# VHH binders against Stonin-1 (STON1): the designs that were tried, part 24

Target 1, 134 residues: Stonin-1 (STON1), of Homo sapiens (Human) (q9y6q2r275to408)
Amino acid sequence: GWSFMLRIPEKKNMMSSRQWGPIFLKVLPGGILQMYYEQGLEKPFKEIQLDPYCRLSEPKVENFSVAGKIHTVKIEHVSYTEKRKYHSKTEVVHEPDIEQMLKLGSTSYHDFLDFLTTVEEELMKLPAVSKPKK
Below, E stands for the ipSAE of ESMFold2; O stands for the ipSAE of OpenDDE; V2 stands for 0.75 times the mean of E and O plus 0.25 times the DockQ between their complexes.

## First folded at step 25 (VHH; framework vhh_8k46_1)

Design sb (from gb with L106M; at its last look DockQ between E and O 0.82; V2 from the best seeds 0.00; counts 0 for: pae E 8.3 > 2, framework grips)
Fold by OpenDDE, look of step 25:
Structure sb (fold): chain B 134 residues (1-134), chain A 124 residues (1-124)
Amino acid sequence: as target 1 above (134 residues)
Amino acid sequence: AVQLQASGGGFVQPGGSLRLSCAASGFTFSSYAMGWFRQAPGKEREFVSAISDSGGYTWYAYSVKGRFTISRDNSKNTVYLQMNSLRAEDTATYYCAASTDSEWFMDYSAYDYWGQGTQVTVSS
């Protein structure tokens, strides 16, 4: 596992601004993310099962502190929604709907890369998406 | 009636310390995670710190990590925020809140009850 920063709250809302919070992050076989408030705790406060629709966003470097930068990445869930064009009642298109699940950050480039690699590997091992049941 | 009464705010110079208290009543205090949020003028409310119902674990925003300490006394139905090494950017109205969410108590939306704010001003 790695020490990471978690952007909190998980989802943006109009009531509060987002902050960075320190966590300990593990990636288990099968694409399971475990987040701990701190290293050494027995129980994660959150466990997320990655699915084949999950992806990593483009990594970025953001301002972190007065004198610091942070490497950031989002775990996103991508789905497709059916939409009708406003100018046509018959034309239907499927557009990607990207939902941010987590935004993570690390001040350690090494840890960051290791995490990305690990997650990508786990994502590739996930079973193919099953067809929806009729 | 549920009540969260915060106190301990005031004026302090940079590098100084304050201790906030939040006295709770009207609910089973020991069953709730407690959190502190703050809101500066013209800014949105932001998470500061939280403590689990039993006090077994705590969490902090990075901006206050190492400087602030959250604690609670369930026998007194009170949660505390010890603020050390205060900075100008810590100037805000601080709010105490209670949550039944044992996992996502860092999230603003997880909190069921909110107290009135106490003003903290850090200025030379």
Scores: ipSAE 0.389, ipTM 0.718, lowest interface PAE 1.1, mean pLDDT 90
Fold by ESMFold2, look of step 25:
Structure sb (fold): chain B 134 residues (1-134), chain A 124 residues (1-124)
Amino acid sequence: as target 1 above (134 residues)
Amino acid sequence: AVQLQASGGGFVQPGGSLRLSCAASGFTFSSYAMGWFRQAPGKEREFVSAISDSGGYTWYAYSVKGRFTISRDNSKNTVYLQMNSLRAEDTATYYCAASTDSEWFMDYSAYDYWGQGTQVTVSS
């Protein structure tokens, strides 16, 4: 597992600003992502089962506190939603909807790369799921 | 009627300390996690700290960890925030909140009840 930073809240709104919260992060076989408030707890506060539509965003480097830098990545979920073209009763298209599930960061480049590699390996092992036909 | 009343705010010098209290009524306090949030003038509300219903787990925003301590007394239906080493950037209205959802203590959307807040001003 790894000490990471979780971006909170997951979605910005007028009720709160974005900030970083320290967490302890595990990736289990089968693509299970567990988040704990601290190392050594028995139960995670959040658990996500990755599926084949999950992906990692391009990594970025962002400012962290006054003088530091943080390596960041998003876990995104891509789904396909049927939509009718405007004024068409019969034509349906399948367009991707991309939803941010999590934004994570680490000030340790080594831990960051280890996490990315681990998640990508688990994503490649997940069973294939048929997409809706075009 | 559910009420959360925060108090203990005031004016303080940089480097000083304050202790906030939040008295709860109208619900079973010992069954709820409690959180503190703050909102500076002209800014959006942000998470400060949270504590589990039993008090066995605590959580802090990175910016306050090591300086602030959350605690609770279930016999008095009260949650506290001890704020040490205060800085100008800690100036804000501080709000307490209550949640039955232990999954996302850090997210304001997990909180069902909110107090009206108490003002903390840290000025040179």
Scores: ipSAE 0.012, ipTM 0.441, lowest interface PAE 8.3, mean pLDDT 81
ESMFold2 (binder alone), look of step 25: mean pLDDT 83; pTM 0.827

Design sc (from gb with Y108W; at its last look DockQ between E and O 0.08; V2 from the best seeds 0.00; counts 0 for: pae E 14.2 > 2, framework grips, placed apart)
Fold by ESMFold2, look of step 25:
Structure sc (fold): chain B 134 residues (1-134), chain A 124 residues (1-124)
Amino acid sequence: as target 1 above (134 residues)
Amino acid sequence: AVQLQASGGGFVQPGGSLRLSCAASGFTFSSYAMGWFRQAPGKEREFVSAISDSGGYTWYAYSVKGRFTISRDNSKNTVYLQMNSLRAEDTATYYCAASTDSEWFLDWSAYDYWGQGTQVTVSS
């Protein structure tokens, strides 16, 4: 597991800013992401089952005025909807709709890379939802 | 005027317990995240714990995990810090603070309002 930071979602107030909260992360076999308020607790406060439509965003390095340099990544859920190409009645394309599930950060580059690698490995092991047509 | 009044400090033996309280007035308490910080002589003020405005999320410094518990009662405008299994290194002045901008709740400079502090001393 790893000491990370979770970007807390905005309140319903449209003008409020988000915050970083310290957490302890675990990734279990089968793509189960567990978040704890701190290391050593018996139960996570949040548990997410990754599915084949989940992905990691491109990692970034963001500078915050008082928190400093944070290595950040998002876990995103990708869905596809049918759309007509160039307003053609006969041509249909599938475009991704990308939804942010959560945003994570770490001040330790080594922990950050270890986490990314671990999640990617578990994502590759997830079973396919649909069989491609031949 | 805004006031944060911390209390509950004192002298305890190692392994003992204390409960700190911080009573708030002069602002809408339920709209503020609350934090506890501490400062030992000759050291910088350091983060101890924080709690979201609703109480649904809590955070702890690694050094106090499993020993300290933050809580709040919005009907009493009060935040608490239950400190168990106290150690000599917990000796410090403990300050409570309030912030509407929670982006940097680990950093004391992000807090709008501060209490006067309460002394905790852990020695045999």
Scores: ipSAE 0.000, ipTM 0.126, lowest interface PAE 14.2, mean pLDDT 77
Fold by OpenDDE, look of step 25:
Structure sc (fold): chain B 134 residues (1-134), chain A 124 residues (1-124)
Amino acid sequence: as target 1 above (134 residues)
Amino acid sequence: AVQLQASGGGFVQPGGSLRLSCAASGFTFSSYAMGWFRQAPGKEREFVSAISDSGGYTWYAYSVKGRFTISRDNSKNTVYLQMNSLRAEDTATYYCAASTDSEWFLDWSAYDYWGQGTQVTVSS
């Protein structure tokens, strides 16, 4: 596992701004993300099962502190929604709907890369998406 | 009736210290995680710190980590926020909140009860 920063709350809302908070992050075989408030705790406060629709966003470098930068990445869930064009009642298009699940950050480039690699590897091992049942 | 009464705010110079207190009543205090939020003028409310129901673990926003300490006394139904090395950017109205979710208390939506704010002003 790695020490990371978690952007809190997980989702942007109108009631509160987002802050960085320290967590301990583990990636288990099978694409399971476990987040702990501290390293060494027995129970994670959050566990996420990655699915084949999950992806990592483009990594970025953001301002972290007065004198520091942070490497950031989002875990996103991509789905497709059916939309009809306004000018055509018959034309249906599927547009991607991207939902942010988590935004993570690390001040350690090494840890950051290791995490990205680990997650990508786990995502690749996930079973193919089953066809929707008719 | 549920009540969260915050106190301890005031004026302080940069580098100074304050200790906020939040006295709870009207619910089983020891069963709730407690958190502190703050809101500066013209800004949205932001998470500051939280402590589990038993006080077993704590969490801090990075901006306050190492400077602030959250604690609680269940026998007094009170949660505290010791604020050291205060900065101008810490100026805000601070709010105490209670959550029945002792595991996920990093999100404001997890908090069921909110107290009245106490003003903290850090200025030279």
Scores: ipSAE 0.443, ipTM 0.748, lowest interface PAE 1.0, mean pLDDT 90
ESMFold2 (binder alone), look of step 25: mean pLDDT 81; pTM 0.816

Design sd (from gb with D107Q; at its last look DockQ between E and O 0.04; V2 from the best seeds 0.00; counts 0 for: pae E 15.6 > 2, placed apart)
Fold by OpenDDE, look of step 25:
Structure sd (fold): chain B 134 residues (1-134), chain A 124 residues (1-124)
Amino acid sequence: as target 1 above (134 residues)
Amino acid sequence: AVQLQASGGGFVQPGGSLRLSCAASGFTFSSYAMGWFRQAPGKEREFVSAISDSGGYTWYAYSVKGRFTISRDNSKNTVYLQMNSLRAEDTATYYCAASTDSEWFLQYSAYDYWGQGTQVTVSS
């Protein structure tokens, strides 16, 4: 696992600004992400099962502190929604709908790359149909 | 009735310190994670710090990490926020909140109860 920063809350809202919170992140076989408040804890505070529709966004470098930068990536879920054109009642178009699941950051480029590689490897191993979370 | 009463706010010079307290009543305090949020004029409310129900885990916004310390005394149903090395940008109304969410108590939406704000003003 790695020490990472988690952007909280997961989605922007009008009530609260987003901040970075430190987490310990593990990637388990089968594409399971476990997030811990602290390294060494027995129980993760959040567990996410990646599915075949999940993807990593384009990595970015963002401002973290006055003199610091952070490598960031989003875990996204891609689905397709049916849309009808305004001028046609018969024409149906499927457009991608991208939902951000998590935004993660690391000040360690090495850890960041390891994470990306690990997640990508796990994603490739996922079956076409994901099992629901128990 | 559930009550969260925050106190300890005031005026302080940059580099100074304040200690906020939030006294809780009307619910089982020891079963709730407690959090502090703040809102500056014209800005969105933002997470500051949180502490788990038992006090075993604490979280801090990056902007306050190393300067602020959250603690709690379950015997007194009180959560504290020690604020050191205060900066002008720390000026805000600070809110205490309680959450039964054991996972996402860093999010405002996870909090069930909110107290009235206490004003903190850092100015030279």
Scores: ipSAE 0.006, ipTM 0.244, lowest interface PAE 10.5, mean pLDDT 86
Fold by ESMFold2, look of step 25:
Structure sd (fold): chain B 134 residues (1-134), chain A 124 residues (1-124)
Amino acid sequence: as target 1 above (134 residues)
Amino acid sequence: AVQLQASGGGFVQPGGSLRLSCAASGFTFSSYAMGWFRQAPGKEREFVSAISDSGGYTWYAYSVKGRFTISRDNSKNTVYLQMNSLRAEDTATYYCAASTDSEWFLQYSAYDYWGQGTQVTVSS
């Protein structure tokens, strides 16, 4: 596992500014991402099952404190929504809908790269898709 | 000796409000980040909220964001937790704590000093 920073709120809230909070991350076999308030706790405060439609965003470098830098990445979920083209009753296109699930960061480039590699490897091993519900 | 004395707990109905206070002594209060944690019977202690030494940054567990507000008054060596829209699941003993670790003050293990706690009970 790794010491990371979690961007909170996970989604923008007009009533509060976003902040970085320290967490401890684990990635388990099967694409299970666990978040703990600190290393050594018995239970995570959040657990996410990744699926094949999850992806890592392009990494970025952002300001952290007055002079510090932090390497950041988002975990995104991609889905498709049917849309009709203008002036066509028969043509339907699928437009991607990208939703941010989490934004994570680390001041350690080594830990950051190790995390990215681990998540990518787990994503590649996930079952393709489940059957639609209806 | 370091002391953190939490008060302001009590019985309240769902949807109600309480304001907790934590008076600190025995250390340079303005140099410490302050946090609130809670523990319900049979459960582990969990993070609720934290505030930087200057008061410029605040932090909230997802379950309380938008309902609870942390603040501090360094002239009175006191940290506060305003708790609005209380729910049954907020029932717990609430503890205040102090930390010098500016990067890890969200984390339980980063807190050097702990108070004795104050009971909050939310029940109809």
Scores: ipSAE 0.000, ipTM 0.115, lowest interface PAE 15.6, mean pLDDT 77
ESMFold2 (binder alone), look of step 25: mean pLDDT 81; pTM 0.810

Design se (from gb with S52T F105Y; at its last look DockQ between E and O 0.37; V2 from the best seeds 0.00; counts 0 for: pae E 14.8 > 2)
Fold by ESMFold2, look of step 25:
Structure se (fold): chain B 134 residues (1-134), chain A 124 residues (1-124)
Amino acid sequence: as target 1 above (134 residues)
Amino acid sequence: AVQLQASGGGFVQPGGSLRLSCAASGFTFSSYAMGWFRQAPGKEREFVSAITDSGGYTWYAYSVKGRFTISRDNSKNTVYLQMNSLRAEDTATYYCAASTDSEWYLDYSAYDYWGQGTQVTVSS
């Protein structure tokens, strides 16, 4: 696992400003992301099952605090939904919806790259359709 | 019916302390995570602090870390926010909230129940 920073998205939360919160992050076989408030806890505060429609965004470098830098990446989910064409009650199209699931960052490039590699490896192992629950 | 009643607000001088309480009823308090949020006049509501159902883990906004302490007493169905070293920028209405979803303490949309708020005013 790795010490990472989780970005709290302003669009989804009532918080007045977005911020980085420290977390401990694990990736389990089968593409399971676990987020803990700190290393050594028995229960994650969030667990996400990756599926074949998940992807990593392009990594970025952003300002962190007053003078520091942080390497960042988003985990995004791409889904196709039926949508009615504007003013047509019967015409339906399938369009991709891209939703940001998480935004994560690390000030350690080594840890950042190790995380990206681990997630990409797990994504490549996932089945082409929804993973059945055992 | 589910109710969250926040109290303990008031007027205080800079550098002073206040302790907020949020009394819960109508649900099994010990199974819920609790959070505090605040909103100053003319500003957006912001996250302040959260605590797990057991009290085993806490999280704080950067602006309050080291000055504020969240705690809970499951025998009294109450969550607390101890606010020390108060500053004028802490002036706001403070809201408590309860989450049925133990996975997302930081996410506003994961909180199902909200209190009415209590006013904290820090003035010189």
Scores: ipSAE 0.000, ipTM 0.117, lowest interface PAE 14.8, mean pLDDT 77
Fold by OpenDDE, look of step 25:
Structure se (fold): chain B 134 residues (1-134), chain A 124 residues (1-124)
Amino acid sequence: as target 1 above (134 residues)
Amino acid sequence: AVQLQASGGGFVQPGGSLRLSCAASGFTFSSYAMGWFRQAPGKEREFVSAITDSGGYTWYAYSVKGRFTISRDNSKNTVYLQMNSLRAEDTATYYCAASTDSEWYLDYSAYDYWGQGTQVTVSS
């Protein structure tokens, strides 16, 4: 696992600004993300099962402190929604719907890269989504 | 009726200290995580600190880590925020809140009850 920063709250809202909170992050086999308040705790405060529709966003470098930068990445869930064009009622298109699940940050480039690699590897190992039974 | 009454705010010079208190009533205090949020004029409310129901764990916003300390006394139904090394950017109205959510202490939406704010002004 790694020490990371979690952008909180999880979702943007009109009532509060988001900030960075320290967490300890583990990636378990099977694409399971465990977030702990601190390293060494028995229980994660959040556990997320990645699915084949999850992806990592493009990594970025953002302002972190007065004199510091942070490497950031989002875990996103991509789904497709059926939409009809306004000018054509008969034409149905499927557009990607991207939902942000988490925004993570690290001031350690090494840890950041290691995390990205680990998550990508786990995502690749996930089974294909079974088609819904008709 | 549920009440969260915050106190301890005031004017302080940079580098100074304040101690906020939040007295709770009308609910089982020891069963709730407690948090502090703050809101500066023209800015959104932001997380400051949280403490679990038993006081076993505390969490801080990065901006206040090492300077602020949250604590609670369940026998007095009170949560505290010791603020040291105050900075101008700490100027805000501070709010106390209570949550039964055991996962997202940092999410304002996880808090069920909110108190009235107490003003903290850091200025030379």
Scores: ipSAE 0.027, ipTM 0.399, lowest interface PAE 4.0, mean pLDDT 87
ESMFold2 (binder alone), look of step 25: mean pLDDT 81; pTM 0.822

Design sf (from gb with L106F; at its last look DockQ between E and O 0.02; V2 from the best seeds 0.00; counts 0 for: pae E 16.9 > 2, placed apart)
Fold by OpenDDE, look of step 25:
Structure sf (fold): chain B 134 residues (1-134), chain A 124 residues (1-124)
Amino acid sequence: as target 1 above (134 residues)
Amino acid sequence: AVQLQASGGGFVQPGGSLRLSCAASGFTFSSYAMGWFRQAPGKEREFVSAISDSGGYTWYAYSVKGRFTISRDNSKNTVYLQMNSLRAEDTATYYCAASTDSEWFFDYSAYDYWGQGTQVTVSS
């Protein structure tokens, strides 16, 4: 696992501003992401099962503090929705719907790269077709 | 009736310290995680710190980690926020809140009860 920063709250909303919170992050075999408030805790506060539609966003470097930068990446879930074109009643198009699940950050480039690699590897191991959840 | 009464705010110089208190009544205090939020003028409310129901673990926004300390006394139905090394950017109205969800207490939506704010002003 790695020490990371979590952008909180997870979803941007009008009620609160987003900021960074320190967490401990684990990636388990099978594409399971576990987030802990601290390293060594028995129970994660959040566990996410990655699916084949999950992806990592393009990594970025953002301002973190007066003294530094932070490497950031988003875990996104991509789905496709059927939409009709505004000017055509007959043309149906599928547009990607990208949902941000998490935004993570690290001030350690090494840890950041290791995390990206780990997640990508796990994603590649996932079955191509996810069974619809009944 | 549920009540959260915050106190301890005031004016301090940069580098100074304050201790906020929040006295709770009207609910089983020991069953709730407690949190502190703050809101600066013209900005949205932001999470500062939270403590589990039993006080077993605490969590802090990165911006205050190492400077602020949250604690609670269940026998007094009170949660505290010790704020050290205060900075100008810490200037805000601070709010105390209570949550039944100790595992997701960094999210404002997890909090059921909110107190009145106490003003903290850090200025030279």
Scores: ipSAE 0.763, ipTM 0.884, lowest interface PAE 0.6, mean pLDDT 92
Fold by ESMFold2, look of step 25:
Structure sf (fold): chain B 134 residues (1-134), chain A 124 residues (1-124)
Amino acid sequence: as target 1 above (134 residues)
Amino acid sequence: AVQLQASGGGFVQPGGSLRLSCAASGFTFSSYAMGWFRQAPGKEREFVSAISDSGGYTWYAYSVKGRFTISRDNSKNTVYLQMNSLRAEDTATYYCAASTDSEWFFDYSAYDYWGQGTQVTVSS
C-alpha cells in the first residue's frame, strides 16, 4: 500500500473548494481499490471495484501547499451513450461519456509510478470487454 | 482570429443565481465541445462543466452537479452556464474553453481556445 492524497469533493457545508486529504491506499487482486484514513486500519472507509470501463488519466504535476509539488492522476469511468453525428444524414453512434471517479496524488514520484503500474496491471487482467481506446 | 467572450459575472448573495454566457467567433462552433473552468486566487484552474458539440451530452464536476446547468445555442455560437444555489465556495473567475476532444473534457490542457474570464463573487 501507499500513502497518498485524495482530492476530497465539495460537501454541502464546505467553506472552501476541494482539498487534499491524506489516505492510505491499497490495490487488491481483481482491481479492488481500498482507501483507509490511516495505515494499519482493518476496514477501508471507501472501496471501489474497478471495471473494464475504468481508466487512468494522464498524470499531471500540480502545486501542493506553498512551495511543494504533487503528482496527480484521476481514475475515470467511461460510459457509452447514443448520440447523432453532426452531419446532413441521420446516424446514431455510441459516444463515450467520461466521469471522474477519484483524483489522487502523491509527493513521492516512486510511490506514484508504483501505484500507476499496479493499477494498469490490474485493469489489464479484467474481463474480456476492454476499456475503450482513446 | 478566434475569440471567446465570457460575460454575466457579478456579485450575488448565497443561494442566488447567475447565468454566464460565452460568445464564440473565428471557428466552427458546432464542431467543438465547450467547457467552463474556474480559478480562485492562489488555486489552479479547475473543471466545472462541459457540453458536447451537439449539446446532447453534458458533464459536471461533482461539486456543482445538481446546481449548475450547461447549455449551448449553436445558432448564436454561445455556451451558457446557469448557476443556481450559489455558495461562497463558487467565488472565482470563470473561463470558457473549446475543444474537439470530448474524452478529456475535464482536463484544461485538452482545450484549444480560451476566453477571458468573468468574475463571480458570492458573499452576503
Scores: ipSAE 0.000, ipTM 0.109, lowest interface PAE 16.9, mean pLDDT 78
ESMFold2 (binder alone), look of step 25: mean pLDDT 83; pTM 0.827

## First folded at step 26 (VHH)

Design ta (from sa with L106F; framework vhh_8k46_1; at its last look DockQ between E and O 0.80; V2 from the best seeds 0.00; counts 0 for: pae E 7.8 > 2, framework grips)
Fold by OpenDDE, look of step 26:
Structure ta (fold): chain B 134 residues (1-134), chain A 124 residues (1-124)
Amino acid sequence: as target 1 above (134 residues)
Amino acid sequence: AVQLQASGGGFVQPGGSLRLSCAASGFTFSSYAMGWFRQAPGKEREFVSAISDSGGYKWYAYSVKGRFTISRDNSKNTVYLQMNSLRAEDTATYYCAASTDSEWFFDYSAYDYWGQGTQVTVSS
């Protein structure tokens, strides 16, 4: 596992500002993300099962503090929604709907890369999405 | 009626310390996670710290980690925030809140009850 920063709340809202919260993050086989408030705790406060529609966003470098920068990445869930074109009775387009699940940050480039690699590897091991049988 | 009454705010110099208290009534205190938020003038309310119902889990915003300590006494229906090494940027109105959420108690929307704010001013 790694010490990471979690951007909270999960989604932007009008009532509170987003900020960084320190967490301990583990990636388990099967694409399971476990988030702990602190390293060494027995139970994670959040567990997320990655699915085949999850992806990592493009990594970025953002301002963190006076002391430096933070490497950031989003875990996103991509779904496709069938939409009919407004003026077409027959044309159906599939548009990607991207939902941010988590935004994570690390001040350790090594840890950051290790995390990205680990998550990508787990995502590749997930079973292919079978089209729901109508 | 549900009531959350925060106290302990005041004026302090940088590097100083304050201890906030929030006394709860009107609900089963031991069944709720408790949180502290703060809001500076012209800024949005931001999460500071939270503690689970049993006190087993604590979480802190990065900006206060290592300086602030949250605790609770369920026998007194009170949650505390020990604030050490205070900085000018800690100046804000601090709010106590109660949540039944067991996971995302750092999210504003997770809190059902809010108390009146107590002012903390850090200035030289």
Scores: ipSAE 0.365, ipTM 0.688, lowest interface PAE 1.3, mean pLDDT 90
Fold by ESMFold2, look of step 26:
Structure ta (fold): chain B 134 residues (1-134), chain A 124 residues (1-124)
Amino acid sequence: as target 1 above (134 residues)
Amino acid sequence: AVQLQASGGGFVQPGGSLRLSCAASGFTFSSYAMGWFRQAPGKEREFVSAISDSGGYKWYAYSVKGRFTISRDNSKNTVYLQMNSLRAEDTATYYCAASTDSEWFFDYSAYDYWGQGTQVTVSS
C-alpha cells in the first residue's frame, strides 16, 4: 500500500473548496481499491471495485504548496450515451460520458508510478462485460 | 433541539495559539464523528479536521497538519480544536459539525448538524 493524497470533497460544490487529505491506499487483486484514513487500520473507509469501464486519466503535476509539487491522476468511469444522428432518427451514435470517481496524488514519484502500474495491471485482468440491454 | 455551540475564537498574532470548543446537545454525542470546517470572507468553506466517535482516529487537512490537534471529551459532549503556530491564512469563521457517516468524515455534505461558528482572526 501507499501513502497518498485524496482530493476532498470528491465532488466540487458551491459551498466547499477542494483540498488534499492524506490517506493510505491499497490495491487488491481483482481491481479493488481500498482507502484508509491511516496505515494499519483493519477496515477501509471506502472501497471501490474497478470494472472494465474504469480508466486512469493522464497523469499531471500540480502545485501542492507554495513551492511543492504533487503528481496527480484521476480514476474515471467511461459510459456511452446513445444519440440519434441529426439527419436520421434511425441512426444511433454512442458518445462517451466521463465521470470522475476519484482524484489522487502523491509527492513520491516512485510510489506514484508503482500505483499506476499496479492499477493498469489489474484493469487488464478484469473480465470483459457486455453493455447492459435497454 | 440539536445545538452545536462553538466558542474560543478571538484575535491573535501570527505564531500564536487558540483553543476552540464546541459544546453539543440534543443528540447522542458519543455516536457521532465531529468535524471542524472554516470559511473566510469571499471563499468557500473548507475542511479542517475530524475525529471519530470514539476519538481513536483523527484527520487533518494538509494545510493544518502538525499545527492543529483535534480532541473530544464524550463525558462533556464537547469537541476541541487546539490551534498552534497560527498564520494569517488561518483567519476564518470556524464551524463544528456532527455526522453519523463513518465513510466521509472530511466531506461537508456528510454532516447532519452544524454550529453557528466562532471567528478566528490572526493579526491582519
Scores: ipSAE 0.025, ipTM 0.449, lowest interface PAE 7.8, mean pLDDT 81
ESMFold2 (binder alone), look of step 26: mean pLDDT 83; pTM 0.832

